# VHH binders against p49116: the designs that were tried, part 329

Target 1, 238 residues: p49116
Amino acid sequence: EGPLLSDTHVTFKLTMPSPMPEYLNVHYICESASRLLFLSMHWARSIPAFQALGQDCNTSLVRACWNELFTLGLAQCAQVMSLSTILAAIVNHLQNSIQEDKLSGDRIKQVMEHIWKLQEFCNSMAKLDIDGYEYAYLKAIVLFSPDHPGLTSTSQIEKFQEKAQMELQDYVQKTYSEDTYRLARILVRLPALRLMSSNITEELFFTGLIGNVSIDSIIPYILKMETAEYNGQITGAS
Short names: E, the ipSAE of ESMFold2; O, the ipSAE of OpenDDE; V2, 0.75 times the mean of E and O plus 0.25 times the DockQ between their complexes.

## First folded at step 26 (VHH)

Design re24 (framework vhh_ozoralizumab_d1; at its last look DockQ between E and O 0.50; V2 from the best seeds 0.00; counts 0 for: pae O 3.5 > 2)
Fold by OpenDDE, look of step 26:
Structure re24 (fold): chain B 238 residues (1-238), chain A 119 residues (1-119)
Amino acid sequence: as target 1 above (238 residues)
Amino acid sequence: EVQLVESGGGLVQPGGSLRLSCAASGFRFEDYGMYWVRQAPGKGLEWVSYISWDSKYTLYPDSVKGRFTISRDNAKNTLYLQMNSLRPEDTAVYYCATHWQGSSPEDSRGQGTLVTVSS
């Protein structure tokens, strides 16, 4: 069997709306987040092993780990997307909500803690100077997690996860031979992803996406999206 | 100021076709994904289509998949929705939007255009 990931899976380029507005509004944040979400899911779709699991299993996996994938994406794309600025804007928007007494004290705490955790995670990843290959493998490890409830083909998922881990290990040993503990350092960051609330992430980044539609509910559709080279003009016959 | 102006609605028979248009202004249209949403009488808002900023991705719910086609012309700042094989249950006011909930009171949607499917 060939490798789980190829060089094509290492590329992870997020294109941001331009120019960045002086005031980062909800639209900008949501659009940016949506692009990252789609990119992440498209990335997952591009993995042959992922495709081999079948549509139902794929959907279940992504539903289970989309927040983790998204968070890894945030970390990976933090610079290009000016994540700190986005988060600051989110906080400001939250402040407005707070002032309007739309949130309970407990909820405010939860949200703020989530933002803090997110910032800390991204900062920690930056400090580790995680490269594109490492991110790709980490995303794969997260994607092919067999420990989510309700999954089918768990044996196969586990196999893929192990493969991802092995490939990461090989890569790290080859690339960072002088840093014998690098693999351990980057892997120990993964548990932090499980601390992130998908609901809060959704509220922060996807508020107003499409009405009250949840990311969970649209994941099957996103995964079924057709990529078309579109010239921007479809003239329908009246 | 963000402006979205929908047009193209009307009365059609079941099985008929309509093409909706949305003229966008007041923002960089080419940078944002766009949506069509609809509201049927007595029902809540339902999204019916999404297209990414670069038209690379389109998204449809099962209710309209295969019948509706979303497209956009960034040069004209215009969003389209081709609706084929229309059904009575497609009767609704159709809105163009960037996101359903926005920072603006207008929720980033226009006044809408009425589509009535009836024999």
Scores: ipSAE 0.075, ipTM 0.533, lowest interface PAE 3.5, mean pLDDT 88
Fold by ESMFold2, look of step 26:
Structure re24 (fold): chain B 238 residues (1-238), chain A 119 residues (1-119)
Amino acid sequence: as target 1 above (238 residues)
Amino acid sequence: EVQLVESGGGLVQPGGSLRLSCAASGFRFEDYGMYWVRQAPGKGLEWVSYISWDSKYTLYPDSVKGRFTISRDNAKNTLYLQMNSLRPEDTAVYYCATHWQGSSPEDSRGQGTLVTVSS
């Protein structure tokens, strides 16, 4: 009946810790990544179609795709996050870990290749000048993937994905009518997301977020998180 | 230098209440999400609660949801945990924490605060 997403789902504003430190540190990187994760999860759980699937299905979907949503968020917010600077700081931390023999050489190579692929993905999205509507529909396509093992309600999930695809197609044709192949160029970027490792994303961005737990294990609690507008702890002075 | 100092622990009967405080210094407290984490005797660290930098989001594991309430006062650089309906299994040393890499709560320059729940 109505559109899958409304204008409230297109808005995706990430607020960074201020000021950006002269020398980036693990606390700044982890806070920045955590803000993006919570923004992405808040975005997903606010979608009426997502809510209609029920809590168990919601948890299963997000466990399967949180890294893809996070990676799309990184690409969308790469400039406001100064993502290239953050990734350079992460490389510096990896070099320190090598000096202390904390990681194997094979793992370091794997992590560096992941960083390079992430940069390549973000650069390709920037070159296409993907807009906020396009990102919102791409995220919805990723979220409503019926191909994840163990899902219930796959028929309804597939319908929501097809609706996201149709609405993206309609938007691109209307807004970029002189660019016949824009939709195809955008959709070709999605397979790269499947190559991103959630394990490596956790090591890069979320070390120390919550001790001894993975993002996968905390997803049910993030989806049930309490949300408040203001609680009066900082006003006008911050 | 990040410094976090916990207080407010003590001995309490099952069903009782305690309010923990954490004084923060050495960083812009108002910019960072904060955690309460606990370590029971002979066990590993367990997260107890999370609050975002602006208090917009709070998270609780099922073991404490409905009984514990996290809050913060960014003007006073202070994190709080109100613990109600305490149970013997809540007995632990409680630490406040922010994001960290390769560190335990002890690197936060505090020893935590001991909460003991027993008859």
Scores: ipSAE 0.587, ipTM 0.801, lowest interface PAE 1.6, mean pLDDT 84
ESMFold2 (binder alone), look of step 26: mean pLDDT 81; pTM 0.817

Design re25 (framework vhh_ozoralizumab_d1; at its last look DockQ between E and O 0.51; V2 from the best seeds 0.66)
Fold by OpenDDE, look of step 26:
Order: structure tokens, then C-alpha cells, then sequence
Structure re25 (fold): chain B 238 residues (1-238), chain A 119 residues (1-119)
């Protein structure tokens, strides 16, 4: 078997609406988040090993880890997104909701803590200066997580995760040979992703985008796209 | 101010076709994904289709997949919905939207256009 990831899976370019408005409204934030979500799912679909698991298993995997993938995407694209500005805008919008007494004190605290965790995670990744290859492998490790409940083909998923881990290890050893503990430093960031609430993430970034349709419910529609249709869209052929 | 104006609705027989249009203004249309939603009599809002800003991604629920096609012309600030093989259950007011919350007054959608499928 060949490598799990190729150089084509390293590219992860997010295009933002341009120009950035002076005032970041909910519409801008939701659009930006939507683009990142699609990019992340598109990335997953581009992995042959992922395709080999079948649609049902793929759907289950992505449903289980979309928030983690999204969060890694936020970290990776933090600069191009001006993530700090987006988060500040979200906080401002939240303040308005607070003033209107739309949220309980406990809920406000939960949401603010979540924003804090997101910012801290992204800052920590920036400090580590994670490169595109490392992000790709980290996303693969997160994607092929066999420890989610209700998964089928867990043995195969585990195999793919191990392969991702091994390739990351080889890459880090080759590229950062002088830093013996870099791999460990990178991997210890992954548990922070499991602290993130998917519900709060959805509320912050996707409010009004999908309405009463959850990200969870949208995932199958993205993943079950026909190959021809999917390829056509990738090539821009409408 | 965001303005959306739907058109193209009407009465059609089962198996017929309609093409809906939505003229958008008041925002940078080419930068945003767009939605079609519909509301049947006595029912809530239903998601019908989504298209990304660059038309790279198009999504449909199973209820309309294979029959409806969403498209857009960014140069004309116009969203389209081609509806083929229409069924009585497709009868609804159709709205284009920049966001769809289902219940929020913050929804950006037009006045809608009525589609009636009846023999």
C-alpha cells in the first residue's frame, strides 16, 4: 500500500470574502465558517483511504470529528481568516444578546469559555509553528479515530490512523531532526480538541446559516455527492 | 439593505417544469453562498437547495435531488432554481435567502414566489 497522504493533501487554501468589511456581521462570519467547513470535508473526501471505508462509515467518522477538523482548520487558517477579529466580533454580538437578556448567565459563561479555549488552542498551534504537512497528518489522525462510539470497520480505521501517525513521525524526523521532541509536542495538542463543544461551535459560527438544520444533518449530503458530480464541481465544470 | 426578489412561480401540472429567479441587491452577492427554501401550506420552512459563492458546491435534500438544479450568475446578481418533474408535494412559497434560520426575524429572504403543482 502507498502512503496515506500525498502532497496534494497538504494544500489547504481557504479563500475569504473580500474585502473584509469594517464591521464583521453574522453573515460574514457564517460565510467564512461555511467555506472552511466545505474545504475540510472536501479534503477528507480526497483521501483514498477515506473513500475505501464506504459512505456509511465515512459519514459516521465525519459526524464524530467535524468539530475537531473544523477547529484544526481554524488554527491552520487563522491568519488568512483574521480569526482574532472574527472571534472579537462574535464576542461583540454575544454582548448584544446579553444586553437583551436572551441568554442565561450559565450559558454566557459556557460560550465565553469556549471562545477562550478556541483562541488558546489556535495560539498554541501558532507558537508551535505547525506546517502544512503536520496539519494534514494531524487532521488525518483526528479523522481516522477509532474510539468514537457506533463506528463500523474500527480495525481498518485504526490501521489508517496508525499509518497517519507513522507518516507524521517520519516527516517530523526528516524535517525537524534537530528537535527530538517535536512530535510529542504536536501530538499533546490533540486532546484539547476533545474539550471543544460541537454545539457551541455550531452556535458561534453557523447561527442562521443552516437554521434548524444541524451540521450533523448536512454532512451526509456533502459526503454522498456522486463521484462525477463531485469531480465536476472540483474542476469548476457546472 | 439586503434585498431579495423572487420570481418565476405559477401554476403547473404534475411532471411540469418551472424556473425560479432571485434578484439580489444590497450586498456583495458574489461573496456569499445562497439558499432556496420553501414553505408549504400548513408546514414549516424547508431547505431546498444551497450553492456556494463560487458555485463549486451544490447541495440538495433527497426530496428534490435529481429534479431541481440551483445555479447563479454573479455578474447579474441573480440566483436560479430549475425545477423539473414537479410533484403536488412541491407546492409551496419559494424563497431565496442569504441565511436560513427558519424562525429568526434576522433571516434575509424575499417575499417569495408561489409554486402550485396541480392537475
Amino acid sequence: as target 1 above (238 residues)
Amino acid sequence: EVQLVESGGGLVQPGGSLRLSCAASGFKFEDYGMYWVRQAPGKGLEWVSYISWDSKYRLYPDSVKGRFTISRDNAKNTLYLQMNSLRPEDTAVYYCATRWTGSSPEDSRGQGTLVTVSS
Scores: ipSAE 0.812, ipTM 0.905, lowest interface PAE 0.6, mean pLDDT 91
Fold by ESMFold2, look of step 26:
Structure re25 (fold): chain B 238 residues (1-238), chain A 119 residues (1-119)
Amino acid sequence: as target 1 above (238 residues)
Amino acid sequence: EVQLVESGGGLVQPGGSLRLSCAASGFKFEDYGMYWVRQAPGKGLEWVSYISWDSKYRLYPDSVKGRFTISRDNAKNTLYLQMNSLRPEDTAVYYCATRWTGSSPEDSRGQGTLVTVSS
C-alpha cells in the first residue's frame, strides 16, 4: 500500500522561456502554459495510484480536472512565471480590443471576470504561503475526485482521495502544529477551482496550440506521451 | 525574421523510410516546442507530431505512433521527423511549425516538403 505520493511528486520545477519578451507575445504565453500543462500531466501520470486505475478511467479523470490542476500550477508557479505581468498584459490587450471594437462586450466581460477570479485565487494561495507538499496533496485531492460524471471505479477513486486528504492532514498537523486552522483554510480554497472555465483558460493561455483543438481532445495523446528520463538535455549535449 | 525551411521529402515506395529536416532561424529555437503538420491533396492540415523545447515530451496521433519519430538538435536549430513503414496515406506536404496555425509573428510554417508514397 504505502504513501499515496513519494518525495519525487513534491518536486514541481517549471522552467520558463527566457527572457520574458517586452511586448505581448502569444508564442511566449502559449509555450509557458504548455510547459506547465505537460509538467502537470507528467506529475499526474507518474502517481502509482493513478496508473492503477486503467486507461479509460485515467483519460476521464484528467479531462475532468486538467483545468483545476493547471490553475493550481499557476498559483504554485506564479512568481516563476511572472503571472501577474502576463495577466496585466492580457488585460491591457483586451482593453485595446474594446477600444478598437474587435470583440463582443459580453465575451470580454466573461474573460475579465475569469481573470479576476484567477487572480483572487492565486492571491489567496500566496497569502497562505502554501508549500510544495501542500500543493502536491491538493493536486491529488483534485485529481482523485469521484464526483465527476461518467467515471468508473468511483469507489477506488474515492479511497485515493481520502488517502490524499489524510496525508495532507498529517503533514499539516506535523509541520504547522501551532496553526490549528491551517488545514481548514487551505481546503476551503478548493471549491473556487470548479468555477474556472476550461474554454476561457484555453483562450488565455493556449491560443493556437495544436490547431485550436481543445485540450480535452488531446488528453489521450498527452497521457501516452513519450518521455526522456535522462538528466539534462541529451539532444543538446551532442 | 522567423524562418523555417523543410527538406528531405521525395518519392518512396510503401514500407520505405524517409527523414525530414527543418532548419529554424530568427527566434530562440531552443526555448520553444515544435510541431510537424501535413496537408494531403485536397485535405486540411493534420497534426503529425510534437516535441517539447527540451525533447523531454514527444506526442503523436494514433495514425503515426510507432512509425514516426520526432527529434530536435537545439545546437543546430534543427527539427527532424524520421518516418518509417510509410503508407500511401502518408502522402502529403509536410510542414514544421512553432504552432499549428502559424498565425502570429513569432511562429511560422515553412514552405513545406513533399512526401509521395506510391509504387
Scores: ipSAE 0.618, ipTM 0.818, lowest interface PAE 1.5, mean pLDDT 85
ESMFold2 (binder alone), look of step 26: mean pLDDT 82; pTM 0.833

Design re3 (framework vhh_ozoralizumab_d1; at its last look DockQ between E and O 0.50; V2 from the best seeds 0.00; counts 0 for: pae E 2.1 > 2)
Fold by OpenDDE, look of step 26:
Structure re3 (fold): chain B 238 residues (1-238), chain A 119 residues (1-119)
Amino acid sequence: as target 1 above (238 residues)
Amino acid sequence: EVQLVESGGGLVQPGGSLRLSCAASGFRFEDYGMYWVRQAPGKGLEWVSYISWDYKYTLYPDSVKGRFTISRDNAKNTLYLQMNSLRPEDTAVYYCATRWTGSSPEDSRGQGTLVTVSS
């Protein structure tokens, strides 16, 4: 069998809305987050092993790990996103909500802790100077996690995860041969992702979803979304 | 200030077609994904379609997939929704929106355009 990931899976380019507004409003934050979410899910879609699992299993996997993928994406794209600025803006918006007594003290604490954990995680990843290949493999390890409840094809998922881990190991040994413990340092960051609440992430970055719409509920549609042909759409609409 | 003005609604028979338009202003239209949402009488707000800022992706719920087509013209700051094979259950006020939001009064959507599908 060929490698789990190819060079095409290493590329992870997030394009931000331009220009950055002086005041980061909810619109800007949500658009940025949406782009990252879509990019992350489309990245997953591009992996042949992921495709091989079938639509139902794919959906279940992404539902289980979207927050982790998203968070890794945040870390990877922290500079281009100006993540610190975005988080600061989110905090400011949160402060407004606090002033309006819209949140309980406990909820405020939870949200603030989540923001802190997110920032610390991203900072830790930056300190490790994780490269594009390492991020790709980490995302794959997270994606092909067999330990989520309700998954089918767990043996196959586990196999893919192992393959991702092996490829990461090989890459690190080859690229960072003088740093014997780099792989371990990288992998020990993954548990931090499980400490982060998907619900809070959703609230922070995807505020204002319509009705009962959730990231969980739209994931199947995102995974099924089609590439649009601009000219075709115009002609079809006319 | 973000402004969205929907048009193109009207009365149509089942199986008929309509094309909605939304004129956008007050923001960089070309930098944002755009949405169509609708609200049927007595029902909550429902998203109908999404198109990415770069035209690469469109998204539809199962309820309208294959019948509705979202498109945009960034040069004209205009969003479109081609609705074919209309059904009575498609009767609603349709809104152009800059995000999947409906719960906040600050939601960026227009006044809407009424689509009535009836025999």
Scores: ipSAE 0.696, ipTM 0.864, lowest interface PAE 0.7, mean pLDDT 90
Fold by ESMFold2, look of step 26:
Structure re3 (fold): chain B 238 residues (1-238), chain A 119 residues (1-119)
Amino acid sequence: as target 1 above (238 residues)
Amino acid sequence: EVQLVESGGGLVQPGGSLRLSCAASGFRFEDYGMYWVRQAPGKGLEWVSYISWDYKYTLYPDSVKGRFTISRDNAKNTLYLQMNSLRPEDTAVYYCATRWTGSSPEDSRGQGTLVTVSS
């Protein structure tokens, strides 16, 4: 019966490769995106409600929503990532691919439309000044979506999503008490996440993946990933 | 010029151990995640392990989990793979890899080191 999220779930610090290259390249973009993906998966795994659903349910949820979590992460970290600069570099690469006749015109149109939708989403979130607590609850609402096909325990997932919605409402009312419509303005941005294509996200941010491994195929292994057991040195005194 | 050089392969009996090394140069090794991948005779590339830039995350497929341990030393620009409890199906050429601009998977891997597990 405790809160769904604690203050530890609000911390979402992305560290970029340093120094930033004079020219942004695919390796820098892929490393930056991988860091965001792993940070997002680490975040999801740390939630007690997520842990309570069991491994098979967890895999199904993350397969269904990883792109939405990643897109929320992009919006949250857009400034520290210099996302607009990254997207411009991707556009330049796409133009070179057309010149070399390596990519179909239909695919280019799809990818360019997706880039535009992503930029619009990130800009709208920035204009609302969404804070770290709000992002954490929005990610939880997206994670605990009961309407994905093939899920078990949908009643429990729905209960967790309702709890995330209630905790967001309580937070917004307490913190932004003089902005009556803030919750509504935030919630109307969420449907855009379902319009984002996971296939195109992989093409944009995860080029050069070795062995033709897709994000969908590695999700079970990401959810079982080992993490460092120590935050620092542990002495025999403890 | 990006350079990856694998070493430490050889012939070993089933149940034995080997430690592979990969010396990296020509890029800031400490800023990038690294992979081990392998290619068995007549098969395609299979990822074997991954370690994040900051040592924090490691990933293994079920085929090697519990038997193989990836590690890195960012001060020495070196990636390692400790392989224990080796099986004949682990026989392959092992490559270290990372992702670079304009590279296909073919361009982003080292020369490889052969591991043969046989009685």
Scores: ipSAE 0.527, ipTM 0.787, lowest interface PAE 2.1, mean pLDDT 84
ESMFold2 (binder alone), look of step 26: mean pLDDT 80; pTM 0.806

Design re4 (framework vhh_ozoralizumab_d1; at its last look DockQ between E and O 0.61; V2 from the best seeds 0.62)
Fold by OpenDDE, look of step 26:
Structure re4 (fold): chain B 238 residues (1-238), chain A 119 residues (1-119)
Amino acid sequence: as target 1 above (238 residues)
Amino acid sequence: EVQLVESGGGLVQPGGSLRLSCAASGFRFEDYGMYWVRQAPGKGLEWVSYISWDSKYTLYPDSVKGRFTISRDNAKNTLYLQMNSLRPEDTAVYYCATRWTGSSPLDSRGQGTLVTVSS
């Protein structure tokens, strides 16, 4: 078998709405988030090993890890997104963007702590100066996680995760040969992703994306979405 | 102010076709994904299609997949929905939207256009 990832899987280019408005409204935030989500799902779809697992297993995997993939994407695209500005805007729109009814003090605290955790995680990744290859492998490790309940083909999933880990190790050893602990420093960041609530992430970034439809419920459709690359759709033609 | 104006609805027999249009103004249309949603009599809102800002991605629920095609012309600030093989259950008021919540003032939709599929 060939490598799990190729150079084509390293590219992760997020295009933001431009220009950035002076006032970041909920519409701008949701559009930005949706682009990142779609990009992440498209990225997953492009991995041959992922395709090999079948549609049902793919759906289950993404449902289980979409928040982690999204968060890694936030970290990777933090500069392009001006993530700090977006998070500040979210805080400013907390009363209007999360719920229409009054939030309890406890809920507000939970949301604020989540924002804090997101910011801290992204800052920590920036401090480590994670490169595109490392992000690709980290996303693969997260994607091919056999730890989630209800998964089928767990042996294959585990195999793919191991391949991702091995390829990451080889890459780090080759590219950062003088830093013998870099791999460990990178991998120890992954547990932080599991501390983050997918529900709160959805409320912050995806409120009103598709009405009351959850990201969990829409994932099967996202994974089946058509792209111009696949079906030859002509932009603007109608 | 965001404005959306839907058109193209009408009465059609089962198996027929319609093409809906949505004229958008008041925002940078070319920067945002767009949706079609519909509301049948006595039912809630249902999304029927999504297209990304660059038309790279299109999304359909199973209920309309293979029959409906969403497209856009950013130069004309116009969203389209080609509906083929129409069924009685497709009868609804169709709306275009920048995002679909139904409750946020930022989630603008127009007055809608009525599609009636009947023999």
Scores: ipSAE 0.668, ipTM 0.848, lowest interface PAE 0.8, mean pLDDT 90
Fold by ESMFold2, look of step 26:
Structure re4 (fold): chain B 238 residues (1-238), chain A 119 residues (1-119)
Amino acid sequence: as target 1 above (238 residues)
Amino acid sequence: EVQLVESGGGLVQPGGSLRLSCAASGFRFEDYGMYWVRQAPGKGLEWVSYISWDSKYTLYPDSVKGRFTISRDNAKNTLYLQMNSLRPEDTAVYYCATRWTGSSPLDSRGQGTLVTVSS
């Protein structure tokens, strides 16, 4: 009944803290990542199909896929975030940590491999020139994944995923009619998202968000977050 | 260099109200989300609220949702926590933070502000 997503779901504008620092700044990185996470969660919550699944199902879905949604957001916003600069600053920090023996060699290797895979993924998406409609449907395909353990309503989740896939197919065929294999090239990028470690994403981007707890443990609270519509009209009030 | 100073605590009866303030300096307050955390006697730190840089998003654990309201005034570099319908279990030292891990805020903090709820 109607499109899975509306025009409001295609718009995905990330506002960055100013100015971007010249050196590694954990506060800047964590705030930038937090803004992307909240934008991604607000995006997911606003989808009528997501709302229809119920709160327990929603929590389970987001716990299972938040890192994939976040990674798609990183790729989509890589230019606005100057993500390559942020990752380079983290790499320099890791090299200093080797010299000062602050991290184990195995952990540093895992983190460097993750950064490389993230850069490769973001570069591959940039080479395909993935547009906002395509990102929105890719996020929906990732969000409505029925194959995670412990989910209820898997039949309905699968139907929503199929709807997202069909609408992406329709969009690509109409918009990129001369590129027969564009849909296939886009979809083959998705398995790389399952290789991204949520543990390492938290270490790279979310140091200090709500203590030592994982993003997984705060998902119920993020999904219940209050959203203000009158930001510009609220001044000095308690 | 980051400095956060809490105030507004005190002794209050159950069902009463208090408003906490946090004066911030040493960073661009208007660009960062802010937290309130608390530490009850003999316990670790507990998160009690979060507000995004632009006030668009606020988060609360179930223990305080509906009773506490976080707000900020970016022009005055000040974070607030309005606490209503206070209960004895809200007795704690309250701290503000831009980031925190485990049992401590990661940035500079004052001594916190003590809230005692008892009859």
Scores: ipSAE 0.588, ipTM 0.811, lowest interface PAE 1.7, mean pLDDT 84
ESMFold2 (binder alone), look of step 26: mean pLDDT 81; pTM 0.825

Design re5 (framework vhh_ozoralizumab_d1; at its last look DockQ between E and O 0.57; V2 from the best seeds 0.69)
Fold by ESMFold2, look of step 26:
Structure re5 (fold): chain B 238 residues (1-238), chain A 119 residues (1-119)
Amino acid sequence: as target 1 above (238 residues)
Amino acid sequence: EVQLVESGGGLVQPGGSLRLSCAASGFRFEDYGMYWVRQAPGKGLEWVSYISWDSKYKMYPDSVKGRFTISRDNAKNTLYLQMNSLRPEDTAVYYCATRWTGSSPEDSRGQGTLVTVSS
């Protein structure tokens, strides 16, 4: 049965488009977010426990939790992404939309409140100095959530979540032995992820990724995406 | 200014092959994922393929998976689509794109190249 995650699942390195444009735009923001989404989905599908659930269960599970995984990724990569700068650019874009009557004032307020909650979540995770192992286990706890509506195999999903929780507990107690309450402080941050709206995340980060389609509709294709290391890269040179 | 120029379309028999090219300029091509989309006569735009900036990830809809292969040469700023086992339903104008929103301006995709699959 072995451990839920291996050291290969701890590595989570996001590479940003470079150099960063002087003026951030929708193209840069969407590319940056897409890279994080693909990295998060590649991470999830590489986990043996996830693979063991089968394709239909995998798709249902990721549809239920992709926004929580993405939000954890934003927090983990906030410094590398310069997330505060990206959010400022999004705010400027939204202000243009209200001037052109593209969004209502109530919609803008709703989106701004979401941005504030997102920033607060990322700041709280940074203040706790969450490390890469802790992020990997938190993502696993979020991924293997049995309490989403409509899931099958919930007993097996629950078993995997309990294993992720156990391994996180063991890691924190071993690595942060002088900080008795660290696990509790980390775990109380997780409910905030359920407050994040997938609809607003799509509007903030994924306008223009694949037309007007939701991330939910492309998840089966993301989970089946071909990886160059497996299929051998096909060069475009002739 | 972003420029995308497709080429390589033509008339081909069912079961045949074509290789489309897209020459890109006016942006840092090597930093962005790229798409192929198509528009059949009387139909809307259909996503055909995606490739990440570093070619690490490639995605296809079920209608073309196994028959079409997307690739890129970042040194030449060129995107490719190898189309094998072509069928009459693949007949369309093919566009490369940096994004494919329904409201995207033409500078976000090329002028297209016509592929006709007919006996």
Scores: ipSAE 0.638, ipTM 0.832, lowest interface PAE 1.5, mean pLDDT 85
Fold by OpenDDE, look of step 26:
Formats: C-alpha cells, sequence, structure tokens
Structure re5 (fold): chain B 238 residues (1-238), chain A 119 residues (1-119)
C-alpha cells in the first residue's frame, strides 16, 4: 500500500471574503466558517483511505470529529482568517445575541471559556510553528480515530490512524532531526481538541447558517456536495 | 441594507418546470454563499439548495436532488433555481437567503415567490 497522504493533501488554502470589512458582522463570520468547514470536510473526502471506508463509515467519522478538524483548520488558517479579529467580533456580538436568547450567566461563562480555549489552542500551535505537512497528518490522526462510539470498521480505521502517525513520525524525523522531542510536543496538543464543545463551536461560528439544522445533520450532505475543480480550491487557485 | 427579491413562481402541472430568480443588493453578493429555502403550507422552513460564492460547491437535500439545479451570476447579482420534474409536494413559497435560521428576525431573505404544483 502507498502512503496515506500525498503532497496534494498537504496544501490547505482557505480563501476569505475580500476585502475584510471594517465591521465584522455575523454574515461575514458565518461565511468564513462555512468555507473552512467545507474545505476541511472535502479535504477528508479527498483521501483514498477515507473513501475506502464507505459512505456510512465516512459520515460517522466526520460527525465524530468535525469540531476537531474545524479547530485544527482554525489554527492552521489563523493568519489568513485574522482569527483574533474574528473572535473579538464574536465576543462583541455575543452580548447582544445572548441577551436576546436570555442565556444564563453560567452559559455566558461557558461560551467565553470556550473562546478562550480556542484562542489558546491556536496560539499554542503557532508557537510550535506547525507546518503544512504536520497539520495534514494531525488532521488525519484526528479523522481516523477509532475510539469514537458507534463506529464500524474500527480495525481498518485504527490501521489508517497508525499509518498517519508513522508517516508523521518519519516526516518529523527527516525534517526536524535536530529536535528529538518535536513529535511528542506536537501530539500532546491533540487532547486539547477534545475539550472543545462542538455545540458551542456551532453556536459561535454557524449561527443562522443552517438554521434549525445542526452541523451533525448536514454533514452527509456536505460530503455529497457537487464540487467543481476541488483540487484548484484546495491549492488556493480560484 | 440587504435586499433580496425572488421571482419566477407560478402554477405548474406535475412534471413541469420552473426557473426561479433572486435579485440581490445591499451587500457583496460575489463573496457569499447563497441558499434557496421553501415553506409549504402548514410546514416549517426547509432548505432546498446551497451554492458557494464561487459556484464550486453545490448542495441539495435528497428530496430535490437530481431535479433542482442552483446557479448564480455574480456579475448580475442574481441567484437561480431551475426546478424540473415538479411534484405536488414541491408546492411552497420559495425564498432566497444569505443565511437560513428559520426563526430569527435576522434572517436575510426576500418576500418569496409562490410555486404551486397542481393538476
Amino acid sequence: as target 1 above (238 residues)
Amino acid sequence: EVQLVESGGGLVQPGGSLRLSCAASGFRFEDYGMYWVRQAPGKGLEWVSYISWDSKYKMYPDSVKGRFTISRDNAKNTLYLQMNSLRPEDTAVYYCATRWTGSSPEDSRGQGTLVTVSS
């Protein structure tokens, strides 16, 4: 069997609405988030090993890990997205939205803590200076996680995850040979992803985008999307 | 202010076709994904199609897949929905939208256009 990922899976180019408005409204935020979500899911879809698992298993995997994939995408695309500005805007809008929904003080606290965790995670990844290859392999490791409940073909999923891990290890050893503990430093960031609430992420970034339809429910349709020139999109060639 | 104006609705027999249009203004249309949603009598809002800003992504629910085609002309700030093989269950008011919330006053959609499929 060939490698799990190819160079085509390393490129991950997010195109933002341009120019960035002076005032970031909910519309801008939702559009930006949707682009990242689609890019992330279609990235997964482009992996031959992922395709080999079948539609049902694919859907289950993505449902289980979409928030983690999205968060890794946020970290990877933090600069091009001006993520700090987006998060600040979200905080500003949060007061109005929360007041309208009559959320409790405890809920507000939870949401603010989530924003903090997102920012901290992205900052930590930036400090590690994670490159495109490393992000690709980390996303693959997250995608092919066999420890989610209700999955089928767990043995095959585990095999793919191991392959992703091995390829990452080989890459890091080859590229960063002087840094013996780099792999460990990178991998220990993954648990932070599972501290993130998918529900809160959905509320922050996707309010009004799907309406009464959850990201969970729309995932099968995203994975079945008709795409034109997907390879161009992922390489940033518009 | 965001303005969306739907047109092209009407009465059609089962198996017939209609083409809906949506004229957009008040925002950078070319930067945003767009939706078609519909509301049948006595039912809630449901999405029927999505198209990305660059038309590279299109999404349909199973209920309309293969029958409906979404498209857009960014130069004209116009969204389209080609509806073929129409069925009585497709009878609804159709809206174009930049966001779909179903219940939020912040919904950005037009007044809608009525599509009636009846023999």
Scores: ipSAE 0.826, ipTM 0.910, lowest interface PAE 0.6, mean pLDDT 91
ESMFold2 (binder alone), look of step 26: mean pLDDT 82; pTM 0.831

